# VH-VL binders against Large ribosomal subunit protein uL3c (RPL3), part 5

Target 1, 266 residues: Large ribosomal subunit protein uL3c (RPL3), of Bigelowiella natans (Pedinomonas minutissima) (Chlorarachnion sp. (q7xyp4)
Amino acid sequence: AAAARASSSALVALPGGRMIEVPHMTKDYRDVKVCSRQRKWEIREHMRDPIKMGLMGTKAGMTTYYDDEGIAHPVTVIALEAGNVVTQVKTKETDGYDAVQLAYKETRDRTIPWPERQHLRKHGNVKAMKHLKEFKIADVSEFTPGQQLKAEELFEVGDLVDVSGTSSGKGFQGSIRRWGMKRGPMSHGSKSHRQHGSIGCSATPSRVYKGLKMAGRMGNERKTVKKLPVMMVNDEEKYIVVRGSVPGKKGTIVELRPTKIVGKHC

## First folded at step 1 (VH-VL)

Design s10 (framework fv_tislelizumab)
Fold by ESMFold2-Fast, scan of step 1:
Structure s10 (fold): chain C 266 residues (1-266), chain A 118 residues (1-118), chain B 107 residues (1-107)
Amino acid sequence: as target 1 above (266 residues)
Amino acid sequence: QVQLQESGPGLVKPSETLSLTCTVSGGSISDYYVHWIRQPPGKGLEWIGVIYYSGSTNYNPSLKSRVTISKDTSKNQVSLKLSSVTAADTAVYYCARGYEDTYYMDVWGQGTTVTVSS
Amino acid sequence: DIVMTQSPDSLAVSLGERATINCKSSQSVSNEVAWYQQKPGQPPKLLINWASTRESGVPDRFSGSGYGTDFTLTISSLQAEDVAVYYCQQYYSEPYTFGQGTKLEIK
């Protein structure tokens, strides 16, 4: 019987080697074509809410779900790598505007300039992180330096989020060397690769060589896709699934912000 | 290949501060995270804390008020200080190497035995 | 804290036979589990990382498997040098936690 058939789950892998198992989407995650009167009222109420906090993630991959009509819809799995830690909280009285600065994706101290490392240590004793982004929000009083943000506290299934990232346009992507054999610590996949495929290999520089010009045929551009429905949020397994495509290649760092104005959509 | 070696006093009196040193050879402590782990007699392993490349630290919440980990890059050494010791702190203490985003410990020191007694 | 629970506490297996050690986490840790071997008077030695990736120099008879909350370490054909205590460890979140250990002995 079909009920006895092994359930299908989606497995996606980050470039670093971490795997995420996304369970098969249940009927609760399918498209709803009709809003209840209660849901429409709730949506209208939310239109008056101030700008809320977001977080960062890494595009892990894409999979597909099928709606009740058999139509395939792309969904994007966004991994929540080590990070999403509050560093600096800015206030109108001290800094002229309200914002929360988030650090994302732990990295080697050597890859981050000394002033940035000291900034992270001073503001919450945060480990070296590769990405630092400021989120301008209405109320910063709930945030403190060193605080770990949790996706389940910020997002629920059915929420609409705006996802920002850098679109692929790098004609010279292959010219950037990201060797698993580089001296010093590496990401999950690079460390694993070093053990099994890079033992005895000479170390390579951890940077783009001097004189290499990354221009011409190369386009890095910030793109935002708005109003993507949240399909799943899982803090324990560190991922968020959104309906639709998000900007960039697998491994792209993305910013997730609650849609500024909600209310007219289910 | 990297080698780690712990050293310490062996015996510490109750209420005193335990001081241990981990000396690294074959590599720079600036290229690794260094963890401290302990093992009480006949029991399992307990993670104490870690020091990152920059010198930033994180500690096990159960020990945070008593633990300090620091490093001296010129001597290639990492130190552990544990204040207000009791008999419950009697253990073999290990230092071990780790990396960002991969916090398993691939190289361990031989361990140094610490006994807390009057 | 994530609690790692091993079973059994001790295991006696005949030479050449298969030994299986289980490790269960109190919450999902993805594949971020390592296995260590500790012989008497020695420090722990890393055997497996990423739940299933064998460290260089570790014999083929050792294998790991699992994802989420349930993990296993298998020794396909026990040899005398495999007598040790085995520990699982999660490195998904701090504080990093170990299982209580499984003592493996010759029957």
Scores: ipSAE 0.013, ipTM 0.473, lowest interface PAE 8.3, mean pLDDT 76

Design s2 (framework fv_tislelizumab)
Fold by ESMFold2-Fast, scan of step 1:
Structure s2 (fold): chain C 266 residues (1-266), chain A 120 residues (1-120), chain B 107 residues (1-107)
Amino acid sequence: as target 1 above (266 residues)
Amino acid sequence: QVQLQESGPGLVKPSETLSLTCTVSGGSISDYYVHWIRQPPGKGLEWIGVIYTSGSTNYNPSLKSRVTISKDTSKNQVSLKLSSVTAADTAVYYCARGDEYYYDSSFDYWGQGTTVTVSS
Amino acid sequence: DIVMTQSPDSLAVSLGERATINCKSSQSVSNYVAWYQQKPGQPPKLLINYASTRESGVPDRFSGSGYGTDFTLTISSLQAEDVAVYYCQQYDSTPLTFGQGTKLEIK
């Protein structure tokens, strides 16, 4: 006899090559309240949640959750690579709209141009990151340049999230800095003891780096899957699990935003 | 040669706001990031925060709720305000020059420091 | 926050002898470490930048080394004017943090 919360688990490869064992889900997504169309409309107009801050992640893989009836449900493991650091905070007073800019996926300073690196440094002194995305949110007062965002502070099991596959062409996409180029007195810029170049070195496999460059040139379309239940959040092991499929193949950079309407409160 | 000089009240009452000024000569605060560092009597150094050439700031999280750093480029001055002071804020306060281009740096030029005592 | 821990807290060395001060970071800071000398009533003076680059005007007897989490400041032959408190500082990330200091005295 099958139990929904049996001891089975799946081994999933993270983009950094580390394998993790994802335990079986302990929360049934059917606990999410279903609202009528009319009730959802009323909530949208008068009682909708304010637009909240999200995170970026990398699609690591998919596995299966079995419910109490033995029915298989797809779940997606989203890795949280080094990043999710606030850079620029925009306000209606200075910029005409409220937004938090988030940097994701730490990279070598050689992979981003100097002007892009200066932008990261000017706004919170953030390390070189491959991806930069703006999140338009209702309240930016709690966010500060340089702040590290934590998944467990933003999401909990049972939350509904919207997951968007993002085009890597919108931010700091890893233009290769001139190899061997040196700069004098610079923070994070010392080139002593750093390995030469990205291509041909064991530290930067050509297959992975080539894939990221091609994705940017190919111009992936933005696609959003809405209202995916959060099944697990793990800041220590750096992953989040959502019920359902998210856009893109393994390695796709995704944006996770809390759904604008809380489905549990009809 | 760049010179930094701190000034402000030597004595501040508990719960009041501490206001310090750093006056720079021999260089422009438009060319360098200016940091504030403090040192309580007989203790080590604590970084307070920085103001960038753009006017943007970054603060030590331990002091962020109480600290404001601002600048007046016409006077070539950087100001530090620390609200709700207590005896724990008694220290020598320094302003120091950071890197011209990079935000995280060592400090090559320091002011002489100004002593602030929090006492009634 | 990155915690910088110095050892020893105090050190007594005879004139002309080698003095060694260690600094450990709680996580890798690459080579983004500076060393300062502070004498009573004076501000800190930058001696070493980028873990091993001696600042202009600093005597050759001062040298720095290290990468990652372990850093060392060495004074090859102690002079009377070297009596001071020495601090390490990381500048890999904010908040910028200093070691607790090492007091160097003549034996």
Scores: ipSAE 0.000, ipTM 0.372, lowest interface PAE 19.9, mean pLDDT 74

Design s3 (framework fv_tislelizumab)
Fold by ESMFold2-Fast, scan of step 1:
Structure s3 (fold): chain C 266 residues (1-266), chain A 119 residues (1-119), chain B 107 residues (1-107)
Amino acid sequence: as target 1 above (266 residues)
Amino acid sequence: QVQLQESGPGLVKPSETLSLTCTVSGGSISSYDVHWIRQPPGKGLEWIGVIYYSGSTNYNPSLKSRVTISKDTSKNQVSLKLSSVTAADTAVYYCAREWDYGDYGFDYWGQGTTVTVSS
Amino acid sequence: DIVMTQSPDSLAVSLGERATINCKSSQSVSSDVAWYQQKPGQPPKLLINWASTRESGVPDRFSGSGYGTDFTLTISSLQAEDVAVYYCQQYYETPYTFGQGTKLEIK
């Protein structure tokens, strides 16, 4: 077809030199439509877990997708390097907030002192990883230390995702020290710590989660691009393709979170 | 169509408790969060607090000791109580809806109700 | 608490000319910023969500930009009905906080 000729697969280099082939995107993209307020209300009525789990990835590069009309659309390829393993699950009862800590980007054991490596194994039976990040979510009950998160289980084509770039690459030592040596929570509002949220409901107090999200965060500043359509998810080849630009240069570590606006099927 | 309407006394005496009601139509308060915001005469906007669709609440630290927000889902109403009022509490009080729980602007506001604290 | 500071406090712009209002947060709020328009005797009206996403029904002359600590609301060609006070707001964390407001007037 004309669209197949206008579109071609692209080779994109991952950090570390491994290549992946991004296929034609002709049938896996649907335009994101703005839902009416009434439709958003109807969708919201049926939600059970409004703040959903995300994962980490590495910006691999950008390419162009050509649709059936020959119009060029910029897309970003996000590599899923070895990782996205749960290391800790935090609860309001024990830790004052609900969160899942993910380890990302496997490294050689020799890049980490053995005591820190032992700590990772104890808390998640996890191979050594370069990056650790907390995801504050509504319901942590389905997550356990050692669990491997898969992109196809969390995202599907047509979903909207928010992509945050991690400005800091402090290295594994910094991540290990912060995780091993707990920091006091940052004071953003005493009321946030005393409010009781509804765990297991479709609405968890997102404001409480946002305040608590600052605790244990790595990096000085984070840029977030919201509502990027997912165009392709491939667990076998370890990548996600989103429409548009994501923060940072090639090699930037990014956080992918589902957008709270559910349903592009309006 | 979602509409919010505030109601309450126009005048409240110092040291008394201010009670306001927000009546919602065209949508259920079980489906979204309702916030209270106030605006003193000639000044800017101050966030008072929120009651989430779940019934949980969160309040501005500056007002926490005096403010209580509650709701009656069967009547589709949200109530604000502010105790020990002073002249500094004179303001227009608004209720407003937040759709995308915890990361959205207020897309629907009530018309506002004027409260004057005076003896 | 996050402090939102707007500049200028007041702005006079001729009809058809560009108006620019700035908003700075005391710490990073990512893109969790909304902009409101308020006319006398009326509640605020939401114009922009997530720093740059225009609300449905808002004229295309209104645009928002920014990330982190520095945000801007731009009206590309001022019209008479745009005379109002404009507020920025962060919803990154509680308590939600607003800027002090910018009063926009015709020159």
Scores: ipSAE 0.000, ipTM 0.399, lowest interface PAE 15.8, mean pLDDT 72

Design s4 (framework fv_tislelizumab)
Fold by ESMFold2-Fast, scan of step 1:
Structure s4 (fold): chain C 266 residues (1-266), chain A 122 residues (1-122), chain B 107 residues (1-107)
Amino acid sequence: as target 1 above (266 residues)
Amino acid sequence: QVQLQESGPGLVKPSETLSLTCTVSGGSISSYYVHWIRQPPGKGLEWIGVIYDSGSTNYNPSLKSRVTISKDTSKNQVSLKLSSVTAADTAVYYCARDYDFWSGYEDYFDYWGQGTTVTVSS
Amino acid sequence: DIVMTQSPDSLAVSLGERATINCKSSQSVSNYVAWYQQKPGQPPKLLINWASTRESGVPDRFSGSGYGTDFTLTISSLQAEDVAVYYCQQYEDTPYTFGQGTKLEIK
């Protein structure tokens, strides 16, 4: 039974109980080579790629990839929860800079203040979301309010991504404070969960309103890990696997951005 | 604790519209999704539909042409209407909630009402 | 629609022995599976969600496992109060669907 399990896949669970199955990657690791001959030729045509669109995800956990020598390499599983919807598109002409605002992780309407909810409705009629982040990119013409972004359209196996998240030394206390409300039990959705987690709770970590502010995470430090190879992308099962460690603990909201390619880099 | 209680007529004539109400106490229906599920005598469970915290709905395709779910947040009530009923609609009707504070979107049912029996006969 | 099929339809197990109920989906549902216990005259009670996560207040003897298309609910040491009908449910896609149920009795 243990041998049968070892040959199938690795299971990684989110704090809420959702589980992600990651297939074993031992046979196909060489196919994830960052600097393929064809890709190097394409890069040679452009010494500096334009900054491309990214998306948001939730750190689900870590698992292991084994190479040909049997050496274990850490990989991080990033879940794609409901969201990654374009809200506002900014242009140099109107706003002084090009950017796409992305909403992530659906939440209850009444947990979002009325001004924030109206902002989401005005810009693409988007459902209430907990997180709103602006991505400054070179070309915003392909994006429209209300558009659902798909990971398989933005990333390919072998791409390099930069992953940004919050590394917090406050642990349990820091997580509770981000909600501005007392955390109830996770498993049952008990009375305290309903009383303290739903009504009047602000999406404080990622406020949505006209005159967007995306600076500042009170009591937290933002960290970025650069040039992580993409190992797997799966829109149907809603996950991305990257090689290496990403910032924060399990459940951390992360931003995935394609690495800006310069010189000999892939 | 959150409690859900179904109410409505115990007997409905064929071809008429069945109207049921789910009253919620101990929590606001604006904070979670409410589903309707039914169970014919001695049979299994059938999902009817859901009303989201936004007021949007989603229905089982097999019932979509006949079913309407609505809510009144001021009364903390969710209503189910099923038109053109037949003997096949005889069942115990449950309202149930879903909600996971950490995930934000879960479709398993952590709290159920006690159920209300509906018999369709002349 | 995703069809959920349980086996067996009925199961008799002696007190203190292990009871195993299986659930198979017509297509992959990842780990989006919940298990419910229903006693006569009562609504279903959630036991397990996310295939293997035990709900608060549910005894440790209940456990769930599985991924993809094959799922199992196990009661490690059957107690008299466990006599009930058990249902699996998928929530991978709408319409949400339930298994036909497994009736558990004491031998």
Scores: ipSAE 0.000, ipTM 0.387, lowest interface PAE 17.2, mean pLDDT 73

Design s5 (framework fv_tislelizumab)
Fold by ESMFold2-Fast, scan of step 1:
Structure s5 (fold): chain C 266 residues (1-266), chain A 122 residues (1-122), chain B 107 residues (1-107)
Amino acid sequence: as target 1 above (266 residues)
Amino acid sequence: QVQLQESGPGLVKPSETLSLTCTVSGFSISSYEVHWIRQPPGKGLEWIGVIYYSGSTNYNPSLKSRVTISKDTSKNQVSLKLSSVTAADTAVYYCARVEYDSSGYYYGMDVWGQGTTVTVSS
Amino acid sequence: DIVMTQSPDSLAVSLGERATINCKSSQDVSNYVAWYQQKPGQPPKLLINYASTRESGVPDRFSGSGYGTDFTLTISSLQAEDVAVYYCQQYYSYPYTFGQGTKLEIK
């Protein structure tokens, strides 16, 4: 029936009008068992490699889950927009550390800067994406440039995740535009004179790399909420539901990382 | 003066591994990407792969199972290994660089090695 | 893969006359096209970047144009040293692909 169905689901809208229908949550997400003595020893033994792969999403909104005692629990619906494609894989042998870079949220190539477009092309031939984030993890051997990550393969109901988001601070950019500040690069193509055989003082790979858009320290504050239980994962309908609130308003880009093992949970 | 120079065995037997070295002078391989390209006798150019300034690599899918590109920053050298060679791998092999300018833009392959001829025959 | 098709396969042009070489991509490559000149026994030499930007040291008689799928290399007044094979290349996506080459000769 329509009335029964309406009472057992919630509709959440992203900025821009995308609707997500979330069915009523089950209690399976609360099945957290006390570890045996052997399991606690295994967890402690593996504490040297606690970091696993995560992914990115977009905060769609919040809804309410009611438990069997009638108590309301806030939950956050995180949409999985087109993206979560591996771009660059870094190893300790070649880069000094292990990491996987993800691209998130497909867009037209004209909406991102040319250096970001070239970075995506060079690392896995990835379509234009709005956001790039590096995930430092213990084992990168399972990942290759161009690989599509799926939420159901990374997360299960009952997992604990840390969710990080960033506020954009658009007022500062508005102020610069208002004052008529104009510093556009000349659109005459490549700087071929810079390719002269005399290379002078080089090299600045990190400087070129920093020119790419990174979801990090661009004058924004990053907030992290830790140990949120995963209540639902749905790759077909492209969402994840976590118990609790996550940083930012609707439309905030968030990073989901598995919570580090702390010896209290299995 | 900026220069790339390829070196390696001129003759390789079928099923063996081809190993080539690109020696770089006048710039650091830590600041540029280096590409490998080959040209069979009387034919056009085929892109093999790239190693970025970071050490990450990307390969032509047609060769990915057989090709490895690596570098030694202390020697300023880039190496290409191609396993299980056949007569179809007979070609002149080139290494070439791609530069990023100070604004983050990149260019085509502006400096090429002279090429090294590799013949695969028994 | 993106296929780059050049036309003609060969052409003969008199000294001082205009030479035009065309290159068509199987899909949109924006302006990420380079042109190379290769003389016998030599490696390719980069002439043009970004479809239309001439490399330092390349004579003004060489020019490139085009966007999207159709690209042209023009030599406004052919000189004897321009006898070579010319290749177009897309660097929009991996794998990088080259045209089959156009052999330019003097009439």
Scores: ipSAE 0.000, ipTM 0.396, lowest interface PAE 16.7, mean pLDDT 74

Design s6 (framework fv_tislelizumab)
Fold by ESMFold2-Fast, scan of step 1:
Parts: structure tokens; sequence; C-alpha cells
Structure s6 (fold): chain C 266 residues (1-266), chain A 119 residues (1-119), chain B 107 residues (1-107)
């Protein structure tokens, strides 16, 4: 019986081969934020959660947890790959708004072009990372370029998070499937089907862009799933487990932001 | 194919501003980065700064308060200005192109122009 | 700033023998190191980029190796035209920095 129950602890694999072992969950992960109280307007506003810092992660996969009553609970395991390092801290005075730019998923140095690498070096001397995202938050004073963020300092079991990612699309496969349909003749030959980075590159790079592009192909649809309960947070083993489904296929890079709850009195 | 040629006054008095020009042929300065490097007599190489195809610049912190790099795309020229010169600024000045945008190693160098700071 | 230190400052090698020049960085520069050859009255000439990639037209007797903080330029069989000063350069971060140079002479 114990052996059968142990099967509710799942082994989840990333596309890169890293395995995440999720242990048994306790019953205290259940509905933790149920408030129905009515308050005066000024008290209500003072009890509103400020916009807090989030993290990036990689969708490792989904699994099913069966509780003691045999009820199935879908959960998503989000891996925390090497990264989640603060790069640029933007302030309202200098940049017009408050935000923390976060780099995620270390990569080999040579994989990132020098201009992108220079940005990471300038802002906190950060190692080469594949992904760079900006988090607009209420208070940036606690963050410094080069600072490593820890999941257990930002999230607790029972917190509600909004998870944003790019839905799995028909990008490369869609292009291949449509090759025979008016594309070849309209393009005046097979060479015209190639996306040459050099076409317009000399003019395009003349434009300076602060949000350096390092994450995935353009054209994928971004989707956010809101108010997912945090089931587990483990900084040592580098994962977060949330209840429910998050956007994208296994390996999708996701952004976890604390849910903004209004009128909360508990 | 691509050639770089430095030009300038050769002799500059202390406290004055040094002005050098790098003329590029066989390629457009809008398509790559152009750097300035100098070499004092009998000594090694010192990087001065770069101008990107966009016109943005990045300077060696040791020289940042005195140096300005600019370009004139219509003439395909890059200019270096160094203010408040002293005898320590006596050197051969080179302009150089990196092989690919952002590579920061130099496949093509100018011949070099000698600058002496003396009264 | 990243400091690049070459060793030795000068060396004399017999014709046909192997010459080895070392370059050490004060912090990791991954593989972002280039090597240059400079003859009197001439600008530097690029020999090797990315620690080990030989530039087109450079003889195969020149080779580079290294990663992180320790880099080496090797000339497997010295020829008369190889007499020059050799410089390493890091391009991991700005300011770009060069080694102090190694003067290579025939013994």
Amino acid sequence: as target 1 above (266 residues)
Amino acid sequence: QVQLQESGPGLVKPSETLSLTCTVSGGSISEYYVHWIRQPPGKGLEWIGVIYYSGDTNYNPSLKSRVTISKDTSKNQVSLKLSSVTAADTAVYYCARDLYEGSYYFDYWGQGTTVTVSS
Amino acid sequence: DIVMTQSPDSLAVSLGERATINCKSSQSVSSYVAWYQQKPGQPPKLLINDASTRESGVPDRFSGSGYGTDFTLTISSLQAEDVAVYYCQQYWDTPLTFGQGTKLEIK
C-alpha cells in the first residue's frame, strides 16, 4: 500500500534531461484564501496586495496527485533552471517606470551574440542567459543588478500565481505544411523562402532597443492562466508545483507573477 | 576589399584637442563597428573606443571624459576627438573594423597615423 | 577591467623549433580571445579568433588553444618571417584589453 501511494510522487523530465522528483504533498495545500468579509473603503484599499516580484521557470510537465479520498488533482511542475538573476533595475526617475529585468536559463557564452552578452555584462555582470524579461513591480529598492532571486523568498504554499507563457504553436511545422501552397511561385524560387538575417539587418540594428530580444521566435501567442495555487516551492531541488495547467508544451519558458488580489480581508 | 585610412595633424600642442579622421572604402560604416586603438612608442596596444553602425558609442573608461567618436555616413568617415592632450597621448593611432557586427576582434586595420604631443 | 598578462615578455627560438606564448586573463573570458602579429612599422595582423579559430590566409603552423583564463599561441615550426611581437586580446567585456606583448626573435 505504501509502495502504491509512493507512485503519487512523480518523476518529471525536462527536454534537456534534468529530472525533477516531486515528493508527496500534504493536505494543507487545499483552498487557503477564502474571504467573504465586507469592509470600509479605506481599510479595503490598505489590504490590497501590492504588485510583487515574480520569477521565470520552465514547464517540466504535468502530473496527477491522488489524495487520500482517491480524488485526482492535476498539477504542473515548473523547473527553476540556472538563472533568475536581476540584470537592469529601472526607476520612475530614470526610466519613467519601476521594473526589474530578470535573466533566465544559463547558456554557453558563445551561443549569445556579443551585443546581447554586453547587455548582461553591463547590468550586474550576469552570465550568458537565453531569456530576458521585465517585471513591473511596486517597489524596486530591494533589488540590485547581479542579485540571485530565490523562489522560497518570493512564494509560499497557498499563494496564488498568474503564469504566463507562449502557447505551443504551428510555427516551424506550419511553415513546412504550407510550402506547396502559393509560396514557391510567389517567392520567385526556393531561395526566396529562406529568412536571411542579413536582409535589412544593417538598417534594423541601427534602432536601439532596451528590451534585448533573447526569448523564442516572434509570432507565438502569449497566454496567461490566473490564480493558480502554489502547491510546493523547493529552492534546493529547483522547482515549483502549481495546481492546474499552465500554457505551452514541456520546455516552455513561463513567467510566474503573484496574483493581484483586490478587496482581500483575510 | 575594405580599406581604412587614418589622417590627422601629426603634431598637437599640450592642452589642445586632437582630431583624427578614418576614411573607409570598399564598405559602408553603417554596416559594421569601427574602433580606435592607439600604441605609444615602444609600448603595447590600448583600446580607445567604438562607434556602432547606429552611431552609438562606447569608450574606454580611462579616456571617457576626453574622447568623442563620431561618424559622417555620407563621407564614409569616422572621427576621433581627444581633448586636453598631454605627452602621454603621443602614440600611433589606428582605426580598425571588426569582422562581424559585435565580434570585437579586428580583421582590418588602418595603416596608423603618428601623433606627437609637443610644444 | 580585465587584465591580460602574457609570458614570456620575449623569447628566442631556433629556426624550425616550436614557439609557445601564454596569455592569462584576470577573470574568465570564455573563448573570447584573439591573437595578433605585429611587425615593425605595420599595424597588427589578426591570426586567431575565438581562442582557436585560424584566420583565412594564416599558415597552419599557427594554432591557438585555451578556455577560461589560460590561453596559448603555438608556432609549430618557426620561420624567419615569424619574427614579430605577438599580442593577445580579450573581447568578453569592455574596455577591450590587450596583453603587454611577447617579442619573438630567432636564436
Scores: ipSAE 0.000, ipTM 0.375, lowest interface PAE 20.4, mean pLDDT 74

Design s7 (framework fv_tislelizumab)
Fold by ESMFold2-Fast, scan of step 1:
Structure s7 (fold): chain C 266 residues (1-266), chain A 121 residues (1-121), chain B 107 residues (1-107)
Amino acid sequence: as target 1 above (266 residues)
Amino acid sequence: QVQLQESGPGLVKPSETLSLTCTVSGGSFSDYYVHWIRQPPGKGLEWIGVIYHSGSTNYNPSLKSRVTISKDTSKNQVSLKLSSVTAADTAVYYCARDIEVEYSYGYFDYWGQGTTVTVSS
Amino acid sequence: DIVMTQSPDSLAVSLGERATINCKSSQSVSNYVAWYQQKPGQPPKLLINWASTRESGVPDRFSGSGYGTDFTLTISSLQAEDVAVYYCQQYDSYPLTFGQGTKLEIK
């Protein structure tokens, strides 16, 4: 039985030591209603949202929101570190699909390789960043290379967001290689993709050994939690608060995307 | 460029309150988290506490009952008050800036030169 | 509180030789570790942050490594000016804590 903190703020620390002061959340903050099955069907039928732009953040930690019955609900504080700058904009006409590439978490030039720095300079003259991610969205016309995205322009209290967490093995280098690399002509691409799945022996000890050898890569599996209500957005103090738990441990880089279904019309 | 400078009384009597001031030039404290760290003679570093741009504070539990950190943004100053001092509080006191507001916090790239405090009768 | 323990407490190394200083945390701190150099009468100077990132102006002979609970600061070729006390610090959680320090001397 945890009591609400009447007049106190909550302090949450990023692994990098950044402290975020979150005001105490009370019933004064608008909660998103839980829709009935019938209402959800009506929304799905007539009020489908186009896929909108999101941004990246860093899981800072968790705190608590107390409802009007005194029941504690977990909330997650997501820090917005320096970044969220548009690099490359892709269109259906030129690239076959609409997307906005976003750079996140500013770093010093020396910490990223020269080819990766050249990619950022070529696409919007962007400062060195540790993470690069592509967001596939319905309308890219309002985004330009070099544009700084602001959380308060993308999200409002009461919005529903989907949060995806991924531990990026090689950080910016891995991301840039994914987008900057182009596979040459391939003779037998599909065969190699199926070789270990249905073909192979029951060498369980070898699989366990390989798993232990590459245990860190298990943390790179993408997990998404959907329809988390936005509780707070603060561009000045660089954080966003969502109700619920998000994937990963403190320090995990997360992607915040607006939910596809209109939650405000419940 | 940012410059931090501590100032204080030098000598404080046992049981009295120590008051120190950190002044910043070339920037503003409203844009940073400012920390206090101390170092007793011949010993290591001890984190005392931090003040956020909101004015909220967080203190080392070992000192929490005796420490108050406050800021005056109009004077670009952060102050540290430590009550009921003893000989164990004799140390060099540093104020230090967390890195710029839009970067990660909790490590210190700018330090003041330090001010020596001796607790003696 | 997270306790940071350095080893050794003091180290004597010949000029031009490799110096290695270790730091162990009582709990996992991921890569949220900084290293500082302090010379007598001076404030600490930041050398390394994020366990392995060298600060601007820090000579290439200084490097950091480690993750989780075990961290290392290495000076690949000791110079006379490197005589100092070195401190590790975790910034994963409050209160912020420092190691006890390692005094580096010339043999």
Scores: ipSAE 0.000, ipTM 0.380, lowest interface PAE 19.0, mean pLDDT 73

